VHH binders against BTB/POZ domain-containing protein 2 (btb2). Designs and how they scored, part 10

Target 1, 284 residues: BTB/POZ domain-containing protein 2 (btb2), of Schizosaccharomyces pombe (o74778)
Amino acid sequence: MSMNSSTEISQEPSIMKPVSSISSFVFNAGFLQGTFSDTTLIIKGETYHLHALFLGRSPVLLQKLIENNPKGDVHYTIEVETEDPYVTKESCLFVLSTLYCDSPRIPAEVNVCSVLAVSDLLGLDTLAFEASSLIEKSIRPETMESVIRFLDPNFEGLERLKMGMYPRFTSGLFNKAIQVMYNTLVSNWNTEYARLLCNLPFEVIKDLLESDKLTVGASSMARYKLANEIVKMRASFRKQNHIEGKGDESVVLAFDEGSRGIQLVHIAPGAESRRKIWKATSVR

## First folded at step 4 (VHH)

Design s19 (from b07 with Y57F; framework vhh_6qgx_2)
Fold by ESMFold2-Fast, scan of step 4:
Parts: C-alpha cells; structure tokens; sequence
Structure s19 (fold): chain B 284 residues (1-284), chain A 125 residues (1-125)
C-alpha cells in the first residue's frame, strides 16, 4: 500500500533567494562548473581546470603550486607524473572533488583501490587511510588475488607486500591478507580456493608454505604433504592452461636450522637452480 | 518554459551503435550538469552518464564505461550519448536530465531538476 499523499505542496513567494551553503556552492559552482578557475592541473596526461585555493589543501599540490609559480602569477600550471595504473581519470576526479568538500565519503561507484592510489599520490592521508580501511574490510579469499596484485603488481612475494606501492597505508592490508591466506591454507579448500592458489605466483606460495606462521601439524611431513599437494595442483593447472614457467615447481625436505622442514624450489628445464646467498656465504 | 527533448532512439542489433541527442531550452544550459538515465522494462530508473557544466567532467556507470561517450555542444545547446557495442541489456527508455548537484552522490541519485520524456532503445540479440 502507498502511504504517500499526492497533495501539491503550496509554497509561499520567496522575498529573497537564500544563499547556498559554502560546501554545496564550492562543489557545484567551483568543482563541477569550473567557475573562476585559476589552475591547470595535469595528471597522467589528463587536464583539470581547478582552483589553487582548494588544491592547496593537498600538501603535494600546494608544494607544486609554490614551486612552479613562486611570484604568484594569476594562473597556475602544475603537473603530477605517475606510472601507477591505479591512478585513473575517474579516481582523480573523485579525489580532487574531495578538496571541494568538508566531509568526503568514498562512494560505491568509485574503485576504492584507485582512491588509495590517488590519495597517496596527492598526500591526502585521511582519505588514503579511509580507503585502506575499506579495502581491509573487503579482504576475503575471493578478493585476495586482486588485493595482492594491487599491493604487489609483479607478485614478488610476501616481503614485497610489507613495503607495497603505498607503504604508509599498506601494513593493515598486508596483515589482513596474510591472516586470510594462512587461514585458507589450513582449511579444506574447494575449487574456488584451489583456483586462487594456482593463480598466485611461485614467490607468494613459497613464502606462505615455508613460513613458521603456517601451522598444519606437528611434523615436517605434514607440511611437506600439504606443499606437495599444492605444487602438484599448480603444475596440473599450468599444463591445462598452457602456461610456460621457468620449469617444474617442487618441494624438498630441508634439514637446515631455521627452516620448518621444507623448501620450495623452482627447477629450470635441464638445469639445477643455484641461490645467490649460497655464493655470498661461500666467499665469507 | 524549461524543456528537454530526446531523439535518436530506435531498434538496433547487438554490437551496433546509436547516438542519442537531447535538445535543451528555457534555461542557462552551461550552468547545469546534464545526465542520461535509463529504465529497462520492469526495472527502476538507473544512472547511465553525466557531464558537468563548464568543466566538461564526465561520469559513467560501470556497465557502460568504454562503450558509451557523453558530450555536450554549448553552441547548439545539446547533450549527446554515443552508444557503441550495444548489448541486449542496454534495452531501455533513455531519459535526459539537467540539474545542479550539490555533492558527488547527487550526480548518480536521479535528483535532477528537469527531465525529458524519454526515447526508446531496443537492442536485438
């Protein structure tokens, strides 16, 4: 049932039109319409016509405004260079709009990882922290690959995730991702989780399975069995998808101190792998 | 006095293209954000694309990014939506809207001041 009334709202004649709030006027007239624009900002080849006064709320943009127009010319031109693929026109547009707003919130329509990338680029710590928090709350096995790829696009292993592309904001993301990855490895995994493990790079799998934070049983043989199952699964899926690797992934028993009893190795076709640290230790 | 008139709708095969146009009159065109919304059969109205006033910033819903392009011609007082790589899911009545959004979410919310009557787009499988 409809509870609404279809009665017309009678309005009294307005003697004087009320003034818009500062924030709504600044957002609409300033940001959206470009009224009284005095600054040309170029990010990754895309041009934005904005206002020095509001861009100055970003410490990075403020520094560029001062450095590139020290004599206070009427019009400013500043550029921000980046090769970060997460810095997109849409994310720049949203993040720049927050400089024209008192209490910005990240909307569902904008990619939150891209918001973190642009916020970090422009030194907007509060917004970057909010984006990081939202990403952290979204981490689960189904989203793990995307998060790892965001933090470490080249998949150089778990140690790279600690540094990440946005090191000031990635520690929480790293810790949450690590927690979820270890919990997933301990639990019985279905086809979806098996697919995740097959798509993770060798370096990440090596770090996970060799870690002392992974508890799969009291013996080194329990860890070996788990690692061997994962390695065999990965080999099968590489073969089915015609993925060329540097050779066979394998797991061996390791008797060196500090090891949890196993070591994952990547054996090149027809050749045995040698470690750089081995050479350094032999010289000393 | 304020009027928005859509045109360019029709029947097209999947993978085809259409260009919708909206002629605006009775207000200061350049001071308003212009948007396209659509309503599929049996569904509520959803946001498609928007373009801001003088700054020319463009906004798109995820499902049309890379396929649709919104543009405006201040001299002709028109806003256009170029629709490429059309899918059966794009079948809807498309509406032109004009407004002065006060914050980011208002661009997507459908709370625009003026609306056209709509133009029908049918995409065959």
Amino acid sequence: as target 1 above (284 residues)
Amino acid sequence: QVQLVESGGGLVQAGGSLRLSCAASGFTFSSYAMAWFRRAPGKEREFVAAISGDSGFTFYTDSVKGRFTISRDHAKNTVSLQMNSLRPEDTAVYYCAAGSPEYWEKLYSGEYDYWGQGTRVTVSA
Scores: ipSAE 0.426, ipTM 0.729, lowest interface PAE 2.4, mean pLDDT 78

Design s38 (from b07 with E102S; framework vhh_6qgx_2)
Fold by ESMFold2-Fast, scan of step 4:
Formats: structure tokens, C-alpha cells, sequence
Structure s38 (fold): chain B 284 residues (1-284), chain A 125 residues (1-125)
């Protein structure tokens, strides 16, 4: 409808009132269309044209708005720097859009790990906990490698790691992942877990296979047999991929007065550093 | 009087490319999100890609990310879908849609206000 009068004899313009809700209008016209944007937000080199009023719902963005334009001039320009590979354009679009919505839900089409990463970056605790809860419910053998790579990108080890990346939100994920791993390793070591087990460092494999939490389920020799098969699988993988090691891994069943149990014997000294993966920046 | 007209479909070999176009008329083009959906023979309609109005935000289903690119030309009132590295499973009738989604679920779900008649894409092995 036009802003002009619909009749020749009318002294006042008439306008049809929109039938859309405030929430629908704000999401569509405000977020998707960028109507009357007053803020330029840059995240990881991507530019978003948004509204200070709605961005203020994020404590992180509110602080940046105040710091970069304390007098509230006509246009804001703010930047959020991050090296986190899980912060993607699609996840930023989704998370920023939740600031334009009263009751946001995480759609199946958006990567939930990336939603957690951006929510952490922007201080959106409720959304971050919702994302964490969805990840926790998705943990099973088929998703385990993806979850572990998300929580522990440097493969520091499930038993050594108290919390992964985004520690404010991931302690529940860590506990669930390690429990599922220990409960299902025997049934999945040569299928869903094969790739993951071949890529884990020696110290992590040692901790995993020697853990009293590991549900082996059979005889006293069952753990030895499982460990031996996994070590053989790891050796084959390294040979096929021409990965230089500092010696062969081996499994020893040790029984004496001071030590009883299954031991992994390794020729290489100490833990080796893995390729560093840059961590997300948490602001609170 | 709102009309969406698709074009650019055809037969192509696996690994080939096609560019689909949708010409819009009868409404304020920039006020609507535009999307592409597809329907394979004997299957239900599924989301492919969407683009918002003036901001130009783009959205894709996982199976086409990195292969398809949606774009918008406000001067011509057209939305285009550039389809690269085509696979036999991309064979379908492709539909253009326009709407004002109230949230993300509606953007992906096919709850759009206007639809075109469709253009057929066949990818041979």
C-alpha cells in the first residue's frame, strides 16, 4: 500500500495496517532484508548490516557498541576477531538472527557445533546451553569422531581433558562422550571408531585401553586381546600412510607384586605435540 | 498477478553445469526472500537454496554446498541458481519460490507465498 490518499476528497492519507506480527516483521524486514540498518558488524572478515537495538541483547556486542560509539552517533561499526574454524558465516547468520527473535530454536539445517562456537563468542549463554544439550543427545558411535574433534581438536585425551573448547558449556559433552566411548568401544573399535583410534596419540590410547572405566565385558584376557587388535590396526594404518613413528606400540599383560594389569609398551619417550588448532575466544 | 517463471533447465552429463533463472513480476522483489526447491520423480519437494532480500544472505542444503550458488539481480527482478559439478541425484524439477519467512523453519520448509511452474533438470550418468 502507498502512503498517499486512496480518495480524491480525503484530507488525510489512509494506510492499511500490516497483518504481520512484530516478531515476523522484525525477523523478515529487520534481519533478512536489513531494512534501516545502523550497524556494520565484521566477524572473521564477513560483514553484516544489522541494528544496534537488537545486537544489544548480546552482552558482548552491547559492550562493543558502547566502547566504539559511546555517544550513540547515527552509525556503529564493530568488529569481533576470532580464529575459531567453527565460527562460520552460516552459523553467524543464524546466531545473530536469534537476537531478532523472541523464542529462537536451532534448526536441523544449521551445524549445532558451530552454533555453540558463535554463541560462546557473543556471550549468548542460553543458546549455547541449548546447542550443548543437542550435541549431548546426538552422541553415539556414528557421531563420536566429529564430537571428539570438536571438543578436543589437539587430541589431548578424553581422560586428561576436564573440559574441551568452550569450557563454560562443554563439561556435560565431555562426560557424555567419554561414557559412550567406554561403553561402546568393544562393539565399535574396528568400525565407527577405527579412524579415530588410528589418529589418537599413544598416551591417549594407553589411557583409554588401561582405564578401569572401559567396559570389556568378557574374560581377564579380553582387554589384552582388544588392546592388541587396536595396536595392530594402528600399526597397519601408520605403515599404509607412511607415518614415521619412534617405535612400535606393543601390549604387555603385567602381573607382579607392585604392578598388575595390561600395559602398553612404547619405545618413543614422552608425549609428542600435535598440530595446534586455534581456539575460540570466550569473552565471559 | 504475481508470477515466477523459471528457465534454464535441460539435459546435462554428470560433472556438467547449468544455470537456472527465475523472473519475478507483480510484487516488490526486494521485500521477499527467494528460494529454489526441487522434486525428483516419485519424491517430495525438498529445499535447495535461498537468498534474502537486500542483504543477500544465502542458505543451502548440505548436499549442494560448494557446488551450487544462488544469486539475485534486483535490476532484472531475477534470482539465479548456478549448478556446478552436477550429479545424477540432482535430477529433478526445480521450482522458484518467493515469500516472507517469519523464522528459519519457514525458510527451509517450503511455506512460501508464491511458486513457479518449475523447470526440468536431467543429469545423465
Amino acid sequence: as target 1 above (284 residues)
Amino acid sequence: QVQLVESGGGLVQAGGSLRLSCAASGFTFSSYAMAWFRRAPGKEREFVAAISGDSGYTFYTDSVKGRFTISRDHAKNTVSLQMNSLRPEDTAVYYCAAGSPSYWEKLYSGEYDYWGQGTRVTVSA
Scores: ipSAE 0.377, ipTM 0.706, lowest interface PAE 2.9, mean pLDDT 79

Design s41 (from b07 with Y103L; framework vhh_6qgx_2)
Fold by ESMFold2-Fast, scan of step 4:
Structure s41 (fold): chain B 284 residues (1-284), chain A 125 residues (1-125)
Amino acid sequence: as target 1 above (284 residues)
Amino acid sequence: QVQLVESGGGLVQAGGSLRLSCAASGFTFSSYAMAWFRRAPGKEREFVAAISGDSGYTFYTDSVKGRFTISRDHAKNTVSLQMNSLRPEDTAVYYCAAGSPELWEKLYSGEYDYWGQGTRVTVSA
């Protein structure tokens, strides 16, 4: 007590700063500072000091907490193993931080493909679908190679009808990327875009050039000319970069209903040799 | 009163290295995330790197990953930025910042509570 106004001040509303919100405190003190950590989480050899209560919001982590730390343990240790190269320390930090927040948003500073990979790993479906939606909205000719590589990292010849990586969340992304190619191919194939066409698998190029969604003119000859030039470009690129394919790519005229007058074929090396061996073997 | 004082800036050739230091006083060091931002001539302030308190989590902008390393010394109340393989585009005034981010995005935004005066880094071509 120092003055009469102290009694009047005590009758006024407190001028104390508001207590931080639960979500703000949980994110800053809990996640960033690691206050009262009770769980050691190991992902891909990286260690995170976190809280069982918040990790329990992941169905995958909740199951591991239940299995590895039965009744009576005061500190939890759980491990998530993965060989997925898109699971990075930075993406893990972001995705784990979302467990300390009610309504997380994927910021521009994080790799969205990596967020999808970690969300899939940890069973965070809502975040995974949000990541997939953002990837879909970002598909442009310039980003399409990255999207296709993300869905098919080994370029195993993913066909138009096959599912890529993270199939629950990426249905449509591959088809959307191919559709962006349809829209830009007619005028832009022999430019900076040409490099993308040279790097795509044969099956993807085949589906693209044979598709009825690709409109290059009324005649089969217009489509044949475009396809032939692209196949020549791909052959030149492989020769210049010392890349050997499964065989020579070629375009033939076809009158089948589904091909719109052309068909891309792969001429396997040694096809002539195989045919000769086959005839020799069939001799009686 | 919270004070942040940067040091270690200077002129360096492309490919060279510099170590920036930020001396912090007037607060409980471990309670704050610490960050480095930079401003190139004619540009807006850009996030470079951040480090959390006792967790020690590190955060980097893509252009400096693998080249820059942020670290902290609790005993000396300092945050350091080791800058390797410097490029002309790294030329900027570098600022130390301290704050209590409430969300992930605020680690990368300019929404820090306290800022230093900056230290100048010039990388010649």
Scores: ipSAE 0.591, ipTM 0.829, lowest interface PAE 1.5, mean pLDDT 79

Design s50 (from b07 with K106A; framework vhh_6qgx_2)
Fold by ESMFold2-Fast, scan of step 4:
Structure s50 (fold): chain B 284 residues (1-284), chain A 125 residues (1-125)
Amino acid sequence: as target 1 above (284 residues)
Amino acid sequence: QVQLVESGGGLVQAGGSLRLSCAASGFTFSSYAMAWFRRAPGKEREFVAAISGDSGYTFYTDSVKGRFTISRDHAKNTVSLQMNSLRPEDTAVYYCAAGSPEYWEALYSGEYDYWGQGTRVTVSA
């Protein structure tokens, strides 16, 4: 004779709940619980226990499943290598969960930039374009630093900013960002954009400050004052954070026929050196 | 009967740590997602963290990522929330929940089947 169970509670939820939909069952039992998992997926050192049938909806994962056919064993092990810092465990969980859903929507709880990165990694073009559209619509003064960092995280320069790290999906975002910068930089730049301005490449700062689309006060002198303040802030920021630049940045007041232009002058590392001796200092 | 009982709340200084625990009874623990929600005075209940059933996937609200860690002990039928680097904004009554989320947003929305009575956390400035 077996001992009596203290309770038969395990059947109560099943008795109380109606038959679940396919999508509901697949999300809960398949994705969240990992019931009958046949695939171990490794992304950036994180392990996911999933199903080949659903992963096959990604063209990238489908190709890896085909290449890593277990040849008689029913269990797959596939790995996706990436050094991309935007590929996070949370974004991977969300994007992988969309493979277990017919009509996925990008919720507020996940980072949209990270969703784009994982969607690109897994060849999910529709989700990547949806993420890009949401990023474009979110470009405001408060979100601009994050967008610029997303487009060029390694400070490679203007060409990278124009394309972004995922060119099929991110080209065009910089154009939207620069327009928002023109509109907001007119007054009190040091309050809203200090860190962003310190991290932008010299070429972007030069183009921004020299642009006729940047409306500042009376004539070229207002631009000179603004440009000089920004250059001083950038120099101070680099010194405080021990960041080595490509040399000194300076603001030069350039004259054209009847007008006064302002140009940022950046002296690159390896610029012509000066010879210094006790008697004289000269460039040769 | 299904019961969730929270413990571990209290008063702590900003920058300090607390560990909340939720003891679950009356159901098959491993088949449910477990979550922590909180309600600050005068505000609605908000999501903090969740852990899935057998797969053990973890989910966090942005404001607690890197500071809070949710974990599960299947042998003891407990879910825990380790709270580090606490801020005055973390002051709330913390609730344990259990359920079977049927879509992504359900993990965060409070659509859980069972709830505890809550444990109070106060973070002084």
Scores: ipSAE 0.587, ipTM 0.810, lowest interface PAE 1.2, mean pLDDT 79

Design s53 (from b07 with L107I; framework vhh_6qgx_2)
Fold by ESMFold2-Fast, scan of step 4:
Structure s53 (fold): chain B 284 residues (1-284), chain A 125 residues (1-125)
Amino acid sequence: as target 1 above (284 residues)
Amino acid sequence: QVQLVESGGGLVQAGGSLRLSCAASGFTFSSYAMAWFRRAPGKEREFVAAISGDSGYTFYTDSVKGRFTISRDHAKNTVSLQMNSLRPEDTAVYYCAAGSPEYWEKIYSGEYDYWGQGTRVTVSA
């Protein structure tokens, strides 16, 4: 006959075990599981069930949330409209997830150009600058066409290339891209750069091939041969795709100060009088 | 007891289709992200696809985008992987996994909490 031992006593939960970190809980339960969602966000027709508290970390979304004051409704519905093709469902999902994270990293699994586009759209400057830095570090012959198309998707010309489509974040990228092209064009023009060179406007090709920064062999004839082969490739591409040129593209030997022994000329159809040398640019 | 059981593996010719299923038991299904990983002969395990809990967000590796579709059936406690336009390079043992990713990269990592035993997929040329 004795008293009950401590092992015979039924235990109520005596202490709450520590929960996951705030960051881990918010990402998993909030973002991935959608627990206690209070906001419907629509971007390009895609619907996301999220939380006003975390979306408020975007200045763009915060403004839309502040403006949303439906009478008697406690649920937010906000929409972001864009025609930007770089704003994809996958990139939106990643960028929105960063609002649920203390120190987001841009992983290899997500298109970094698309991350920049969505970051710009949502006013996430720090993430946009990080994306721009990653694009800059990724520039090489194999990625060049993708970078140039990101900067100037309609091949408008040098001014667009220098700014990019998101000037606050992309204005420095062309300087890096063109430097890589100066160093690698000779080895890659008819492989990695072939399609890109066919699509670039004449002004850009002229600036590139006439540049003293373009590393071509020691012979001035090497530069002429390279430029002529590229111009011939461009002419074949236009013929194959039934594109009417604004004139014939040609390469001539030039002895003007400031040239590297060649000049690219663009002669309008039927412009015989423009072939005079003494006042106009020399032509073939 | 937590258990994941895969089914639907087999031999299929290139260009064909196959549907894998994973039956989950012993836990609250909607609380976990579900994923498919694969291991080809002589290679390390790689991520294929994932689906989040109640949000239903989907994630894919680049090589399967547009060909594979992951889906979830909460009533049956199953996750499925519809594999279309199969290539010889898709030949592998496919594993079902369940976990609670704490950040974006963990969705793609092999550090899920629960794993199935795998189902073999062979794609002939």
Scores: ipSAE 0.612, ipTM 0.839, lowest interface PAE 1.2, mean pLDDT 84

Design s57 (from b07 with S109T; framework vhh_6qgx_2)
Fold by ESMFold2-Fast, scan of step 4:
Structure s57 (fold): chain B 284 residues (1-284), chain A 125 residues (1-125)
Amino acid sequence: as target 1 above (284 residues)
Amino acid sequence: QVQLVESGGGLVQAGGSLRLSCAASGFTFSSYAMAWFRRAPGKEREFVAAISGDSGYTFYTDSVKGRFTISRDHAKNTVSLQMNSLRPEDTAVYYCAAGSPEYWEKLYTGEYDYWGQGTRVTVSA
C-alpha cells in the first residue's frame, strides 16, 4: 500500500471545525495546515507547500504557474530567485498568508520593511504601498537608522542615491525621511540622533554633514563646529566598540571655487600624510 | 473531553536547558495550531511560540528566537518546546494552547480554544 511518500502520516485528516467562514477556513486549513496542497513554491531556498488558486492572486506567481504548467498538470513547482536580504522566511510566510485572506493587515509582529521587499518581489502593489505608508508614519529619530539602512543598503550616500530600494513604492518615502532628519538633526544630534550618527557609514555622514539641506546657522564656522563634534563622537564610539573603520575622520575648511571662493566644510577620511605626521609627532 | 497536559517544568541554572511537552487528547490534533504562552511573576501573559498543523510553520517572539525551538509529533499527539540558553528573565509559568486561528494576528493573541493548566519554570542566576 505504497503512497507518494514513505513518511508515516496521521490517520486523522487535517480539517477545521464545521462552522467557519470561507476566509477563516482558507486561512487555517489551506495556509496553516497545507490541506490539499498542489504547489511547491521555492523562495530563496525555502520550500512552501501552497495552492495554485490562491497564489494566482500574485501576478508574478500567476505568470510562473502558467509558464511552468501550460498542460494543466496536477502539481506545480515554481521558484522565485532573489538575493534581497530583506526577503526572509518570516516575511514570506506573512505575505504568502495574505493571499489566503480577504482583508490583510500588516501586524506589529512582522518587519514592515521585509513585508515591502516580499510584496515587491511578488507584485503585490497594494500591500507594498500599505507597507511604505506604515514606514513613512514610523519615521522618527529612534527609527531613522533602520529606515536609512533599508533605503540605502549599499552605502551609496544620501545625495548620490537617485531612487531608494523598491523605487515604485519608496520614491516619496526617501525624500520624507531625509527631510525629517535634516529638519531635526541640528537641535537633537547629541541626544536623539547620537546612536544613528555613530552607526552610519562614513559616506553617509559625509553627504549628511556637507549637505546644503542641513541648515546650520549662517556661517561656515557653525557647520564646522557641528561636524567636528559629531566626528569626535564617532571616534569615541569606534574606540569603545573596537570597530575597524575608515581610519581617522576629520573636518576641514576648504574654498569651493564653484561658490566664488567661499569657505566650505569638508569631511575627510584619514589620509596617509596625516597618519605619518601623527606617528612622527606622537608625544603620548 | 479536550485536555492539554504540560510537563517538563522545573528548576534550572542560567545557561541551562529544559524541554517542555504538552500531551493533547479529545480532539483532532492535526486540525489545530499549537502554542506556548508564559506568565512571569507580576507580568501579563505573553506569546512564546506557535506551530501550525501539517505545514509545520513555526512562529516565535523575538526574545526567544534562536534559543527556543517548538516542534510537534503527530503520532504521539504532543507539542514540545526545547528551551536552550535559559535566562532568569525566562522564569514563568508556561501554558500550552490549541486553536484554529482565523487570521495571522490570532496566532499571537490569547484567543486560543483550549488551554493547559501550566508548568512552572524557574531559572536561577
Scores: ipSAE 0.582, ipTM 0.827, lowest interface PAE 1.6, mean pLDDT 79

Design s60 (from b07, 16 letters changed; framework vhh_8k46_1)
Fold by ESMFold2-Fast, scan of step 4:
Structure s60 (fold): chain B 284 residues (1-284), chain A 125 residues (1-125)
Amino acid sequence: as target 1 above (284 residues)
Amino acid sequence: AVQLQASGGGFVQPGGSLRLSCAASGFTFSSYAMGWFRQAPGKEREFVSAISGDSGYTFYADSVKGRFTISRDNSKNTVYLQMNSLRAEDTATYYCAAGSPEYWEKLYSGEYDYWGQGTQVTVSS
């Protein structure tokens, strides 16, 4: 719409123009300025001043608005409890802003893992699937440690890694990470990738190094040397960082079908003291 | 006519500080988001920081988070960028911008309505 003359009207200072696009007005005046806020939302102790009409686009927030509808009052107060460390003030602010947009986009400047966590918390399935897709496309050796921490922040093991902390959205991401690991293990490692290999569960390292999908060459000795280097690195890392470990890890030569000539083994923690009796070199 | 006048640039040693100012006129300042962008020679324009009109929401690029602070004074129609712990990598022409974003990404994308001419910051020993 073209304007041929200037019209002066009495309006709130936060209203940018007498006529603006719905999208610009809703996002700028509504979300960023807080014009005509009718709802106090508390997430993880942080307070947000927002609008019931737009928060209702979240099925989780809509349910809380319905349950806490103030009969005879025009102001809502609702709370979302969580102990999820990926739910941050910055991620909440971004995700809540998407409720004030017709076609929300996840920019490169926001933490996509945190966006997925908040989207799951607020029942925003489309945004959560978009975040998962972006995480999957971002998986490379430099970003893989962050992805693995996101899938299994408490080091629960292989079953957690396969599901992730948000199984509806994160199942499948580990399979992509493993594909990247197969491709990377034949190259020179950076320090962060070496740290990642040290922090992965034994079962993951075993499956990875024994896999016929890992191309290290035709020689069983080439696989043995790589696997032995990784096992030694993992042992040094556990010792340096005072990690008790789940037992001793070792690599043996094997000619079983599918193992490509090696097998990774470990001894249960309860067997460690008995095994030490048979070592050639005494521990001081 | 809309005018954005950036100032406060100059030469500074690594670890030093500078405060940039952007004086605005010709629009309702408090209704606009204000952003700072920078461009080093031979590089693309990069987002630095943004602030909403109510001063409630501030946004920072990861490279400057914890070192730079954006603020505004709506009574003076001015936005500020306090730059601390300056590094050689911070050397650039700094631009202020005013916008009415339709979504979050526009705060970072450089799709602002009005732009200043910029002020040069050089960090060197």
Scores: ipSAE 0.453, ipTM 0.772, lowest interface PAE 2.0, mean pLDDT 82

Design s61 (from b07, 17 letters changed; framework vhh_8k46_1)
Fold by ESMFold2-Fast, scan of step 4:
Structure s61 (fold): chain B 284 residues (1-284), chain A 125 residues (1-125)
Amino acid sequence: as target 1 above (284 residues)
Amino acid sequence: AVQLQASGGGFVQPGGSLRLSCAASGFTFSSYAMGWFRQAPGKEREFVSAISGDSGYTYYADSVKGRFTISRDNSKNTVYLQMNSLRAEDTATYYCAAGSPEYWEKLYSGEYDYWGQGTQVTVSS
């Protein structure tokens, strides 16, 4: 019998599939080994040998590459200046390495606050938001002082704490931190929180101790005793460290309708001389 | 059950050499990344070296780069760490680990699924 001719549909050209991923090659040969580096990046005096192509994934570094060599000549030297103590060599190495991979993850061993700082510095918004989310999830008594110092390293006050030092990414972290403190202050005020409570501004301590959200014993005296011990601890700390306070702190137990609120009252230092009346002319 | 048996540790003088071995069983060895970590008394566990299962790439901590060499023999289900020019600061218990970490996770202990019992290396004069 007559047989039909076999007609094969032309396939697209066969392309060899690599035995390893390009992202693995780029990370290992490019970032870790520095093979064919074309860019010298200096951050806070530390030198990194990298590649313009991958640094271009950072909007900040891309802008510096364009500004320093508009012709695209053979080697780039770019510098990023910062006084930020959270920008460390370790965090720079990690963040720069993320430019050499497809889906970076922040490992538990890396300082996540430092990753946020470098991500902000280099305009890496997605990584900065991921770092912020990890900081929020890590908030507990043992990490509280570190988080608060990250938000307000100079203890400037409540406004700084609410924004943090990197407001686009750190706003809202204080709200989570204060909620954890409301639930854990009684158990940690003289241990994990002792140093922190001594350094926090008066307004923050007042807001914390007067809050109806503060979990404290059922008796009104429990809140008064806690507040008084914290104020006493703060006074002792100031005396030991020769810190000139703005005045004596005191605790007043006040009750409103259904409230067990404690008023922490700041009183002005006794620095005013007795009131005197001056006369422009002598009395005869 | 998965097992990793580290061996080859011992006493050596500064400048000497040791070769550590880690024999693996209970999993598809060639598919897993293998790493070496160490822990000195009173210190946290730190990364030493890793070798990828898929890409065949090797990774080294700065403190050991140029002195240590990691290798693997998939036919023997064994990973090796050749340690040359040993220093007093290399004194630690050395652990082998198996996992499928990506990129920077190769340098961090938390990304490894299985761990060996460890082998002690002491470098002293």
Scores: ipSAE 0.221, ipTM 0.624, lowest interface PAE 5.2, mean pLDDT 81

Design s62 (from b07, 17 letters changed; framework vhh_7n9e_1)
Fold by ESMFold2-Fast, scan of step 4:
Structure s62 (fold): chain B 284 residues (1-284), chain A 125 residues (1-125)
Amino acid sequence: as target 1 above (284 residues)
Amino acid sequence: DVQLVESGGGLVQAGGSLRLSCAASGFTFSSYAMAWGRQAPGKGREWVSGISGDSGYTFYASSVKGRFTISRDNAKNTLYLQMNNLKPEDTALYYCAAGSPEYWEKLYSGEYDYWGQGTQVTVSS
């Protein structure tokens, strides 16, 4: 029997649009077009017209929606205040959009550090951990300064670098950064790392240059030469920018008689002279 | 019969400004997200900026943020890109695009349903 014969009027298939998936509809009509928005969200003075149902996927926003639910009102107004400079309109738009889609991925065009900041702000732990992982994988000479600035924007010191500004997600990033620096400092100290090295706290420079993990060659002379050049660069930077230091940084060679006279490189925060230790000077 | 026609390109000195326009026809303009993309000689296409159908949401590539402004006039079926503080690196063929991106990755990848022929922008040193 034939199933193809019909006396009914047929419609042209080409006039019909494809049926959207729930995810596609929610993202396009809901987030991008603001169809049936019921919530005014204000973050750092920027206004977003969104939906309570999807914002509720953020534990932070869900709590604010519950607390600011007026009796019998169908519209919500909630605000998230922050002084964090990494919280930007672009990253807020991206992070909020992830509440309107399945399995979101962080695109290369969005600042991943800013995505981490907004994810932390909104309690989106999975996205924050994904952002942290992407930052870790991005660490190379060209990105090193940006990563270090993200961990310690005011160059407060080693303890800040170890934690980062978002400790739940950024702790451990400095360990990865320092490992990359151990292997790449010799080839990048006066190019990609020049500005960074001039701004890093003395304690970080000391730990970096004195570390046995630093790939600089087998002899103390190679390390001494590198350390002296970096200290000289840092001194020139301080002089040019009228930055007051607690005295001249210096590189000294030490002899340990208890270690069969092994020669060591020592970085000092000021002029230091002891028996069998002498200061290296590059300016007379 | 969807048509996107860009205009407003030209030669400009570094630090100068240009305003690009895109005239759209053959679809319900206000129902579609719109975007600007660019392609420098010998390079792939780069997404520049996007705007939702109601102008409620605007998005920018990091390279142009703070310098470029995307806008639209739904009554005139026209998309605009105001380009300020132009740099030599902004030299490219600029394309208008229309579509309903399904998720953020597609928006940034430049995967739109329709693209125009482009308008050339040259920024001198």
Scores: ipSAE 0.000, ipTM 0.286, lowest interface PAE 12.6, mean pLDDT 79

